# Designs tried in a protein design chat: VH-VL binders against Mediator of RNA polymerase II transcription subunit 18 (MED18). Part 9

Target 1, 219 residues: Mediator of RNA polymerase II transcription subunit 18 (MED18), of Arabidopsis thaliana (Mouse-ear cress) (q9sjz6)
Amino acid sequence: MSMECVVQGIIETQHVEALEILLQGLCGVQRERLRVHELCLRSGPNLGVVSSEVRLLCDLDQPEPTWTVKHVGGAMRGAGADQISVLVRNMIESKVSKNALRMFYALGYKLDHELLKVGFAFHFQRTAHISVSVSSVNKMPKVHAIDEAVPVTPGMQIVDVTAPATSENYSEVAAAVSSFCEFLAPLVHLSKPSISTGVVPTAAAAAASLMSDGGGTTL

## First folded at step 19 (VH-VL)

Design y3 (from y1 with light chain S32E)
Fold by OpenDDE, fold request of step 20:
Structure y3 (fold): chain C 219 residues (1-219), chain A 119 residues (1-119), chain B 112 residues (1-112)
Amino acid sequence: as target 1 above (219 residues)
Amino acid sequence: QVQLVQSGAEVKKPGASVKVSCKASGYTFKSYAMNWMRQAPGQGLEWMGWINANTGYPRYADKFQGRVTFTLDTSISTAYMELSRLRSDDTAVYYCARDDFWSDYFDYWGQGTLVTVSS
Amino acid sequence: DVVMTQSPLSLPVTLGQPASISCRSSQSLVYEDGNTYLHWYLQKPGQSPQLLIYEVSNRDSGVPDRFSGSGSGTDFTLKISRVEAEDVGVYYCMQSTEVPYTFGQGTKLEIK
């Protein structure tokens, strides 16, 4: 089964440059620009109980926008989560056409909320393929009004660390992610993100949860 | 078919140790946790703890902390429970059961191992 | 520790009649993900426990539809619409919302 390891934190904008420098040093590569329109969908009443969250991501930093669908399942619990500092969850992603949103609507999904994430990303390849994104999270005052996006958490940026895993190697991947996070610890506290309740959180709720669970540290 | 096969009945003296094995088959061993329960004669079920077959990390119920050890041999898909400093009140049927890291219910159980502690 | 309390502890039932078992927890079994990890097991005489219901109301594979689970928070119920001879045994509720996992005392279902 396809899974991912995830940790998340919040960093103050004033420390983002320092983090970028650190990440550049660690990864040995240049940052990639990140501009992603994320649509979080929920199942409509006509759909059975869906335990997974559906996210459509549009990469706006490409000459032609590209779309990806992510099916995000529940996080491991109990023995699967105990003594592991990284959240492990089921996740399946695939590239989709620009008409994917229409398809999901036709299937009975509804838009719960949408976000615009703007920032940069790094990729770290060692024991695991670790992706680090540092982004401002923005909300649109009007549906799909990307150009009018406003920050959800002014002065703060979200740090997402993710790595693909399987049911067989997730412990190794988690360990790699954990080790990687130790390097970032002076600038940002990374922890397990809030667990999905099966209800797609609002942007405000997500921001609130991040503020409660994560924080940055000063050099 | 998923199967959990436990080792045979044991008779031990007080103060001794017992090691019960649970051999798993029919599924990916590392994708589950192995839990251990016991049941004293005529009594209910008691959870002893788990071991993650992927990480090898165990969790013990407080009652058994320092006296029980969970281990794995992943090469043969086998989990072990060792209980030391046995007492008469440790006389019970011991069960292994798996859970899938998400739901934490036990969908498959071993047949049980009777451990009798007597002088 | 979460204390699980079942009632009744003994349940004599006439064949074909319905049965109901209550399970109460000392605290809410709703986990942070919004799910409730309350499960039901049946231990038939001389056998290992077997899963009947998981997460309050989901029947495990092979479990007859005469079994149903319900409840929320701290109060849960297992129902058997029509008791059959094969339903004889001890029923246990279990919570896995919090560590340590804990079982109810068990309810012994017998045929009158």
Scores: ipSAE 0.876, ipTM 0.946, lowest interface PAE 0.4, mean pLDDT 93
Fold by ESMFold2, fold request of step 20:
Structure y3 (fold): chain C 219 residues (1-219), chain A 119 residues (1-119), chain B 112 residues (1-112)
Amino acid sequence: as target 1 above (219 residues)
Amino acid sequence: QVQLVQSGAEVKKPGASVKVSCKASGYTFKSYAMNWMRQAPGQGLEWMGWINANTGYPRYADKFQGRVTFTLDTSISTAYMELSRLRSDDTAVYYCARDDFWSDYFDYWGQGTLVTVSS
Amino acid sequence: DVVMTQSPLSLPVTLGQPASISCRSSQSLVYEDGNTYLHWYLQKPGQSPQLLIYEVSNRDSGVPDRFSGSGSGTDFTLKISRVEAEDVGVYYCMQSTEVPYTFGQGTKLEIK
């Protein structure tokens, strides 16, 4: 089965242009526009079953919206996660039709939340396939009301770094991701997403987690 | 078929060291961790630590820290446990056991290696 | 360290009768992902331990359905609906929620 290595961070909107320039220099590839409607579904009941997350991703930056399903399984723990600075989790991505939502509801999944992500991404390949996205994460006041979306964290954007891995090579992929993150440290600190927030929007959870850690309360 | 085959019984004097091997077969060695347990005569099981076969990183239970070393030879799918400065109360059967990276239970165990430490 | 306490430590049973083994932890075994990493092993006479139940209630492949696990938080139970001769041995609970991993003292099941 396929896995991914994940780290996340947050950056102030005023510094996003600097990060984009840094990424262009580091990655050597053309940036891609990002405008994605994400629907996060959860399985139930959860008694005695491994927690899992399914995301239906609708790419809105095309004449005809296209759909992708991302099935997110459990995260590594114990020996697998020990001394690893990235989150490693099971995941599968596939292109799907717009009717995939009905299928997941029939299987017992429920809509947990939905988000609109707007920003840019870089995708590059060296020893590992690394994807970096920088986006405003937005919620809708009304279900599916994309045009009324408002930022979850105004003035801040989420930086996601992911790379696919296998059970055989994940330590090498994790090392590649960690090394890459070091070059971004002047502008953004990237760390494991919180596991306890895996049942809510991963990007929103990362923003909340990072802001609570990096933006400590003044006395 | 998954199999873990350990090295044979050892008799040692106090102060010596012992190295137990655990040869794995029937699965992708680098995709799992190897755990080590011991069981003193007539006693229960005690976890000694693990080594992640993907990263090569070991973790030792505090009471063995400084006396135990876990190593791997991935070319022959073998894990090793070395315990130094042996005492008579280190007399036990030592087991290796396979652990996946997700749920951390021991689904396959070696046959055990009796280590006897006596004057 | 998480202390695992089993009861009883010695369990003589009549063939065909039910058996129940209790395992209690000194703190909750619920991990940050909401899962509970409590497992049961059987060590038959002269053999190495073998997995019976993982994550509280899931039987390992090949384990008869007369074995069942239940419990939550700090209190767990292994039940055998009808004891057979092949069930003789020492039963251990183990937690892997926290490092170091710890075992209960063991429950020796014998046929009367």
Scores: ipSAE 0.731, ipTM 0.876, lowest interface PAE 0.9, mean pLDDT 87
Fold by OpenDDE, look of step 19:
Parts: sequence; structure tokens; C-alpha cells
Structure y3 (fold): chain C 219 residues (1-219), chain A 119 residues (1-119), chain B 112 residues (1-112)
Amino acid sequence: as target 1 above (219 residues)
Amino acid sequence: QVQLVQSGAEVKKPGASVKVSCKASGYTFKSYAMNWMRQAPGQGLEWMGWINANTGYPRYADKFQGRVTFTLDTSISTAYMELSRLRSDDTAVYYCARDDFWSDYFDYWGQGTLVTVSS
Amino acid sequence: DVVMTQSPLSLPVTLGQPASISCRSSQSLVYEDGNTYLHWYLQKPGQSPQLLIYEVSNRDSGVPDRFSGSGSGTDFTLKISRVEAEDVGVYYCMQSTEVPYTFGQGTKLEIK
């Protein structure tokens, strides 16, 4: 089964440059531009209550923007999550056509919220394939109005650390992610997102959850 | 075919230790947790704890803390439960059961191991 | 600890008649993910427990459709529409929402 390990944190914009320098040193690769339009879909009545989230992601920096569907399943709990500082969840990605959104609407999915993430990413290849993204989260005043996007949390950026895993190796991957995060600890506190795989009502709510003391919503 | 096969019945004296094995087959051992339960004669089921077959991390019910130890031999897909300082009220059938890390229900059970503690 | 209370503890039933078992938890079994991790097991005489229903209302593979689970929050019910001879045994509800996992006392179903 395809899975991913995830931790998330927030960093003040004034410290982002320092984090970039640190990541550059750790990863030994150049940063990649990140400009992603994300559509978060929820299941409609025809699909019943599904404890999963469907996301459509468009990389806007590509000459020809391509869409990727990401299915985010439930997080491990109980024995699967006990004493593990990284969230482990089911995750599947697939490239899809530009008509994917119409397809999902036809299947009964509905748009829950959309985001524009702008920033950069690093990839760290050692024991695991670790991806680190630092991005501002922006909301659109109108649906799909990317050019009018405004920051949800001015002065703050989200740090996402992810790594693909399987049901067999997730502990090793989680350990690698945890170890990697220790290097970032002086600049950003990374923690396990909330176990909930529920759809975030709005980008603002998601950001607010991350800014609040306690469990945040996974973005 | 998923199977959990436990070791045979044990007779022990008070103060002794017992180690029960649970050999798993028919699935990827490291993709699940093994839970342990016991059932005293004519009584209900009692959860003792779990061990994650991937991480090796155990969790014990408070009642058994310091007296029970869960271990693994992943090379042979086997989980072990050792209970020490046995007393008469430890007389029970002990069960191992598989847990998939998600819903934490027990879809497959061992056949049970009777442990009798008598002077 | 979450206390699971079953009723009745003894359930004599005539073949072909329906049966109902109640399970009550001392606190809500709704987890932070919105799911409810309440499960039902059957232990037939001389056998290991076997899963019947998981997460309140989902039948495990091979479980006849005469079995159904329902409920929410703290109150749950297992129903058998038409009791058969093979349904004899002790039924247990179990919660795995919170550690430690806890079982009900068990309900012994017998044929009159």
C-alpha cells in the first residue's frame, strides 16, 4: 500500500531565508520553484461518508500546466501511530488530464476549498525521499481567481515535510523524516498534523488551525 | 490464507513466568500489529496490549505494566507474550489477534493458549 | 478507561426469531477523525472470537446479512434478523477509540 510520512510547521517570513540557506546546505541541491493551485474536493451524497480527501494539484510553473490527483487516505492510529512523531497516511498520486475536475464533479465530488501555494521546495535523497516545501498559503476571492490570490496568514509560511512510504517500510521512513527535522528544529517546529483526514472547510480555517495552539488541520 | 497459530497449553506454578508464541502466516507480518487478550474461565475478554510488528513498539495495559513483555521475531513472523510473576488469577486462555493500524479491530485471531497457574 | 456495558447478559432466543443486543459506552466513541471505532465479536462455544461488525455497522467478510450493527456516540446495537443455530455463542462489543481497548461483559445467546 502506498503511503506517505508527513510533518508540518509554520515559520515567520523573516526567517524563511535562513531556512532556505539551511535546506540548501542539507540537501545539496538547488531549490525548486513552487507555485501550485490546489483544489480540495469532498465526497458528495452519492459517495457517502468517506474518510479520505481528493486533491487536484496544478503546477503553474510548467510550460504546460499539468494536473495531478492526490488521494489522501486515513492516518494510522492506535498501534500504527503510537510513539511515532510523524503522521503516516495512505496516499496515491496520479497525473490526470485537464478535464479531471469535470470528471470528479460528474462522480459526485464537490469543491470544498482551493488554495494557491507559492514558495520553494527541496528534495533530500538519502534513506528516504524527503521533500520539503516552504510556501505561503493564499486564498482566492473568487473561484479559480489565481491572479487575485491573497495571503491567508500574512507574515507566515507553511513548512511541509513529506516522504513516500509503504506499509512495510514506514517506520524507517518516519525515522528518516524525524532525523531530518531535527536539523530544522532551530528555525521551525515540525509536528504531526492532526490525525483527521477530514476536508478543511476553508483555506483560512486550515491556516488558523495551524496558527492555533493544538492540533492543526492537514493541508 | 491468514493464520495465527499459538503455542500449546502451559501449566505453571505461582511466581513463575510463561511465554506464549503467535506465529503469523498468509500476510505481510510487518504491516500489522499484534494484540494480546486473555479470557479467564467463564469470563469475558480483556485487552492486554499490542506490539507494532513494524516498529517493535509495545503498549501495555496499565494492569500488566511491569509484568508483561511483548516481543517479536520478524524473521519467522512470530510474536511473543511473556507474563511473569504468575498468580492463580492469571489462569486464562490467551489470544493473539491481528490489527491493521487503521481501524484497530481484530480480524484474525489465534486459536488461544490456555495457561493454568496452580500450586 | 472506557466502560462498555452490554445488555442483556443472557439472551435466550427461539430459532427464526430476531435478537437484539445493546452496548453502551461510558463516553463517546467518536474519534478525532470522525469515525467510531466500535466493533462486535462472536465467540462460538469452544472457539476463538471472530469479528462480526467493525466500525458500528460494517459486516466483516463472510458475515451473513442477517447481522446488522447500528448506533452512534455511546449507544450501539447488534441485531440478528433471524437467529440460526450457528449464531449460538457469546457476543462482545469492543471499543478501540481510546486506549486501553475495552470489551463489554458479553451476551450469551442461547436457543430456547
Scores: ipSAE 0.850, ipTM 0.927, lowest interface PAE 0.5, mean pLDDT 92
Fold by ESMFold2, look of step 19:
Structure y3 (fold): chain C 219 residues (1-219), chain A 119 residues (1-119), chain B 112 residues (1-112)
Amino acid sequence: as target 1 above (219 residues)
Amino acid sequence: QVQLVQSGAEVKKPGASVKVSCKASGYTFKSYAMNWMRQAPGQGLEWMGWINANTGYPRYADKFQGRVTFTLDTSISTAYMELSRLRSDDTAVYYCARDDFWSDYFDYWGQGTLVTVSS
Amino acid sequence: DVVMTQSPLSLPVTLGQPASISCRSSQSLVYEDGNTYLHWYLQKPGQSPQLLIYEVSNRDSGVPDRFSGSGSGTDFTLKISRVEAEDVGVYYCMQSTEVPYTFGQGTKLEIK
């Protein structure tokens, strides 16, 4: 079974550069650009008793856009989730062609909403493969009008930390994610995605310190 | 082939402790939780709690809190349930059962272990 | 704690005829994800329980089509369309929507 561990937080845009410097120092890898068009598709009752949700992701950072389908299933519960500080959820993703959108429409899916995420990411190994992204989330006033995208929450950006897991190793992956997130606490608080906490009260002081030192720390 | 094999029947006096083992085979032990239930003679089923074989974290039903301990030996794919300060109303068949972290139903059960508490 | 109440507690049935068992919960079994974690088990004489139905209506592998589950919220039903001799035993509903997990009292099905 394929699954992922997830935590999320919010940071003020004015502190994003400090977070990037911190991440560069902690992760020891080069940042990557992130520019992704996300289409959230939802099926109606005609595909089953309960509607389902699929996300199509188009990576716009390349000369030829690449498409990925992502189906995010239910979250771990009961014994599996007990005393775990990250969200663990089923997740299946696969590379697809640009024709996937037409296929889902033919199957009875409808566009529920779309977003444009713009920012940067770090991908590194620390007990587990951890991905950190910092992005503005933007909506389109007109369907598919990427060039007209406007921020959903002006002045704020979303920090996502994810790591793939299996049913055999998920507790180790969750611990690695939680441990990593502790290093980001000066600038951002990360928690399970259903809960977004506000800006850390000391973020301005922490950001000033990191900028004056000429860079962040490293792992 | 998934199997859960429990230790043999026990006869205990009031005030003693009992430790029941549940040896798993045929699946990845760490990918599931082990639940414990009991059934007094002629009575229904009662959930006692779980232990997550991945994290090692137990959870106990309030009724048993302070008297029951769940442990694991992952090297031999075995779960243990220890019940202390036994009373005559602890006489029951004790079952281990596997659950999958998602839907939390019990798809495989051990054969049961009769624990008799009598003077 | 969620109380699970089964009806009837004793169910004599003629071989080949249908049977129906009711299970009611003291509160909704719909979890925050929209799913309902209500399950059915059969304990045959002298055996440990075995899973029949999970999440209201899904048959476990190897369970005959004559078994079906239905219901929503707080009211659930297990039906056997044509009772066979091998169906004798005690049927339990169980909820795992919230801790502690709780079982119904059991329904003893017998051939008359």
Scores: ipSAE 0.724, ipTM 0.874, lowest interface PAE 0.9, mean pLDDT 87

Design y3 (from y1 with light chain S32E)
Fold by ESMFold2, fold request of step 20:
Structure y3 (fold): chain C 219 residues (1-219), chain A 119 residues (1-119), chain B 112 residues (1-112)
Amino acid sequence: as target 1 above (219 residues)
Amino acid sequence: QVQLVQSGAEVKKPGASVKVSCKASGYTFKSYAMNWMRQAPGQGLEWMGWINANTGYPRYADKFQGRVTFTLDTSISTAYMELSRLRSDDTAVYYCARDDFWSDYFDYWGQGTLVTVSS
Amino acid sequence: DVVMTQSPLSLPVTLGQPASISCRSSQSLVYEDGNTYLHWYLQKPGQSPQLLIYEVSNRDSGVPDRFSGSGSGTDFTLKISRVEAEDVGVYYCMQSTEVPYTFGQGTKLEIK
């Protein structure tokens, strides 16, 4: 089973250009444009003893939108997480067709919330395959109304750093992510994201949690 | 076929140290943690701590902090527990047990190692 | 430290009858992810402990369905619907929600 290491932070929009320049210098790779419609689905009644979450991602930065399903599982805890400064969690991704949303509804899933993320990303290799994204997070006032999206956290952008891992190598991947994140410390503080409480967090609540839990600009 | 095979029984004097080994087989050693428990004669189980086989980081229950050391030899998939400054009330069967990094229950246990501390 | 209290400590049972073991924690075992890390083990005579139930109610592979776990928060129960001779031993509950991990005192089940 596949896992990923994750850290997150928040940066003021006025500092995003400086961060992009820093990332360009550190990564040595062309940035990629990011425009993704993210739908978070949760299991409904009678689907099982425990609820599960599925994220359906539509990449809008293509001539024809493409779809990916992402199942984010539980996070490491106990001995696995002890003295590790990144979140390590199970996850599975697969390409899907545009019909996936209807399929999940038929299976008893409900739309929990949706977001539009707009920004840029870098995908590069150091000691691990690291992805960094910097994006504004936007909510839709009406279901699927992409053109009506408004910022959840005006003036702030979310920085995500992720890297794929296995149960055998995750400590090396975590170390690589942590080491990389220290180069970003002048502009952004990246830390372990909070774990879901099982309540239905809105995009606003999720962003507020990141802002209150130590994410954002160091200075 | 997961197996945890521990070293044989030990008899020690008060003030000495003991080192118990736990040889793992049948699974990817680095993908789990090794926990150590003990069970005094006629008594229940007591958790002593863990060592993460991926990171090499140990954690010790406060009661044993300063007296116990957990180590690994990943080349032979073996975990070790050393308990120093032994006392008579350290007489117990010592167990290693595997835990996953997610739910932290002990799905496989070693056969146990009796350590007897007598004057 | 989280104190785990089992009752009864000694449980003589007639073959084929149901048995019930209580486990109470000194604080909630619900972790920040919403899960409850309460587990049950059986130590048969002369053997190492073996996992029976994990996370309150999930049977480990190969555990007969006459074993069931339930409970929430601080109160947990292991039930055996019909006791068999092979069920003899000491049953332990354990929490792994918080360090240090702690066990109940054990419940010795015997056939009377």
Scores: ipSAE 0.730, ipTM 0.873, lowest interface PAE 1.0, mean pLDDT 88
Fold by OpenDDE, fold request of step 20:
Parts: C-alpha cells; sequence; structure tokens
Structure y3 (fold): chain C 219 residues (1-219), chain A 119 residues (1-119), chain B 112 residues (1-112)
C-alpha cells in the first residue's frame, strides 16, 4: 500500500532565505524551482469509505509543463497515528497527460478549488526520500487565471515535508521525517496536518489552520 | 486467508500472570494493529487496548494500565498479551483482533482464549 | 469514555420477521475527518465476534443484504429485513471514533 508521511508548517517570508540556506546545508542537493498549478477535484458521488481527493498538479517550471495526478486518501487513525508526530496517509501518484483534467471531468469529478504554489524545493535521499518545499500559496480570482493569482497568506509561506512510505515501513519513514523536521523547528512552525470535514487538507487550509486557534498538533 | 490463532486455555491462581499469544497469518502483519478484548462469562465485550504491529507502540485502556503488557514477535507474526496480578474477575475469554489503522474496525478475530482465575 | 447504549437487550423474533436494534452513543461519533466510526458485530453462540457492518452502513464481505446499518451522530440502527435461524446471537455496536474503544451491552437475538 502506497503512503506518504507529511509534516506541514508555516514560516514568515523574512525568514525564508535563512531557511533556504539551512536546507541547502541539510539536504546537500541543489535547490529546485517550484511553480505548480494544483487543481483539487472532488467526486460527485461519495463512493469511498475513507475520505479522499484527487489532485492534478501541473509543473509550470518545466520547458513543457508536466502533469501529475495524486490520489490522496485518508490519514491513519487510532493505532496508526498514536504517538506519531507526522501524518501518514494513503497517496498514489502518477504522471498523466495534459488531457487528464478533461478525463476526470468526464468521469464526474468537479473542481473543488485550485492553487498556485510558487517557491522552491529540495529532494534528497537518506533513510527516506524526503521532499521539502517552501512556497507561497496563491488563489486565483478567476478559474485558471494564474497570472492574477493572489496570496492566501500574505507575509507567510508554507513548508511541506513529505516522504513516500508503505504500510510496512511507514514508521521508519515517519521517524526520518520527524528527525529532519527537528532541524527546521527553529525557523518553521511545524505541525501535524489536521483533517477537517472529511476533506484532505489543502495547503491553503493547512495554512489557515496553523495560523488559527485549534490548528494541527504542534511537533 | 487471514487467520488469527490464539494460544490455548489457561488456568491460573490469583496473583499469577498469564500470557496469551495471537499468531497472525494470511496478511502483512506490520500493516495492521492488533487489538485485545475480553469477555467475562455471560457478559459483553471489553476493549483492553492495541499494539501497532509496525511501530510496536501500545495503548492500554485505563482499567488495565500497569497490569497488562502487549508485545510483538514480528518474525513470527505473533502478538502477545500478558496480564499480571490476576484476580477472579479476570476470568474471561480473551480475543485478539486486527484493525487497519484507518477505520479501526475489527474484521478478523482470534478464536479466543479462556483464562480462568481460581483459588 | 463514550458510553454505548443498546436497546433492546433481548430481542425475540419470529423467523422471517424483521428485527431492529438501536445503539446510542453518549457523544457524537463523527470524527474530525467527517466519518463516523460506528461498527456492528455479531457473536453467534460459542463463536468469536464477527464484523457485520462498519462505519454505520457498510456491510462486511459475505454479510447478507438483509442486514443494514443506518444512523448519524449519536443514534444508530441495525436492521435485519428477514430474520433467519443463523442470525441468532448477540449483536454489539462498537465505536472507534474515540479512545478507548467501547462496546454496547449487546443485544441477544433469539427465535421465538
Amino acid sequence: as target 1 above (219 residues)
Amino acid sequence: QVQLVQSGAEVKKPGASVKVSCKASGYTFKSYAMNWMRQAPGQGLEWMGWINANTGYPRYADKFQGRVTFTLDTSISTAYMELSRLRSDDTAVYYCARDDFWSDYFDYWGQGTLVTVSS
Amino acid sequence: DVVMTQSPLSLPVTLGQPASISCRSSQSLVYEDGNTYLHWYLQKPGQSPQLLIYEVSNRDSGVPDRFSGSGSGTDFTLKISRVEAEDVGVYYCMQSTEVPYTFGQGTKLEIK
């Protein structure tokens, strides 16, 4: 079973440069530019037992935009989540064609919301494949109006730490992610993402929850 | 086929300890939690706690805290429940059951282990 | 702890007739993810409990369609459209929304 470990956080824009320097040292890899148009789709009929969503991601930083579909499932609960500081959830991703959106619409999916994420990322391999992204999260006033995107959280950026895992090794991966996040703690307000109303947290929702009372569990 | 096979019936004296085993087969052991329940004669079901077969982290119901210990031997896909300082009201059938970390329902149960505590 | 209250505790039923069991929780069983983790089990005489319904209304594999679950929040119902002889046993509702997991008292279904 394909899963991912996730930690999210927020950082003030003024500290992003410091974080970048830190990440460069920690990760030992080159910074990658991040410009992603993310479309969150919802199925009309709720057929699933566990809350899930489909995300289409368009990487706009490539010479030719590339599309990825992510099926994000529910987070572990109970024994699966107990005493673990990172969120573990089902996640499947694959590269898809630029016509994927049309396909999903034809299947009855609806656009729930869309975001533009702009920033940078580091991808490195240690005990786990860890990806850390620092990005501004932006909303479009009009559908697909990327050029008119406005910040959801002005003055703040979202930090996402993710690592793929399986049902067999997620504890080790979670530990790796947790250990990595300890280095980020001085600069980033990190939390275990919270799920609300049966919807997988979006970057925007996560940002809002982290900035409000009753947000996710602090690491 | 998924199976949970528990150890045989036990007769113990008050103050003694009992260790019940639950051997799992037919699925990936580390992908589930093992829960323990008990049922006193003629009574309902009582949840005792769980152990995550992946992390090894246990959670105990308050009633049993300090008296029960859950352990694993992942090499043989076996979970153990040890209950110490036994008393007469611990007489019950003890069950292991798995849950999948998401829905936390028990889709497969062991056959049960009768533990009798008598003087 | 979430208290689960079943009614009735004893349910004599004539073969072929419908049966209904109520389960009430002391607090809402809606989890933060919007799901409700209320489940039903059947323990047949001399056997281990077996899962019937998970998450309020989903039948487990192999469970006949005469079984149905419904409800929301704090009130839940298990229905059997036509009781058969093999349905004899004790039915338990169980919540796993909150730790500790808790069971109802059980409802003993027997044939008149």
Scores: ipSAE 0.866, ipTM 0.946, lowest interface PAE 0.4, mean pLDDT 93

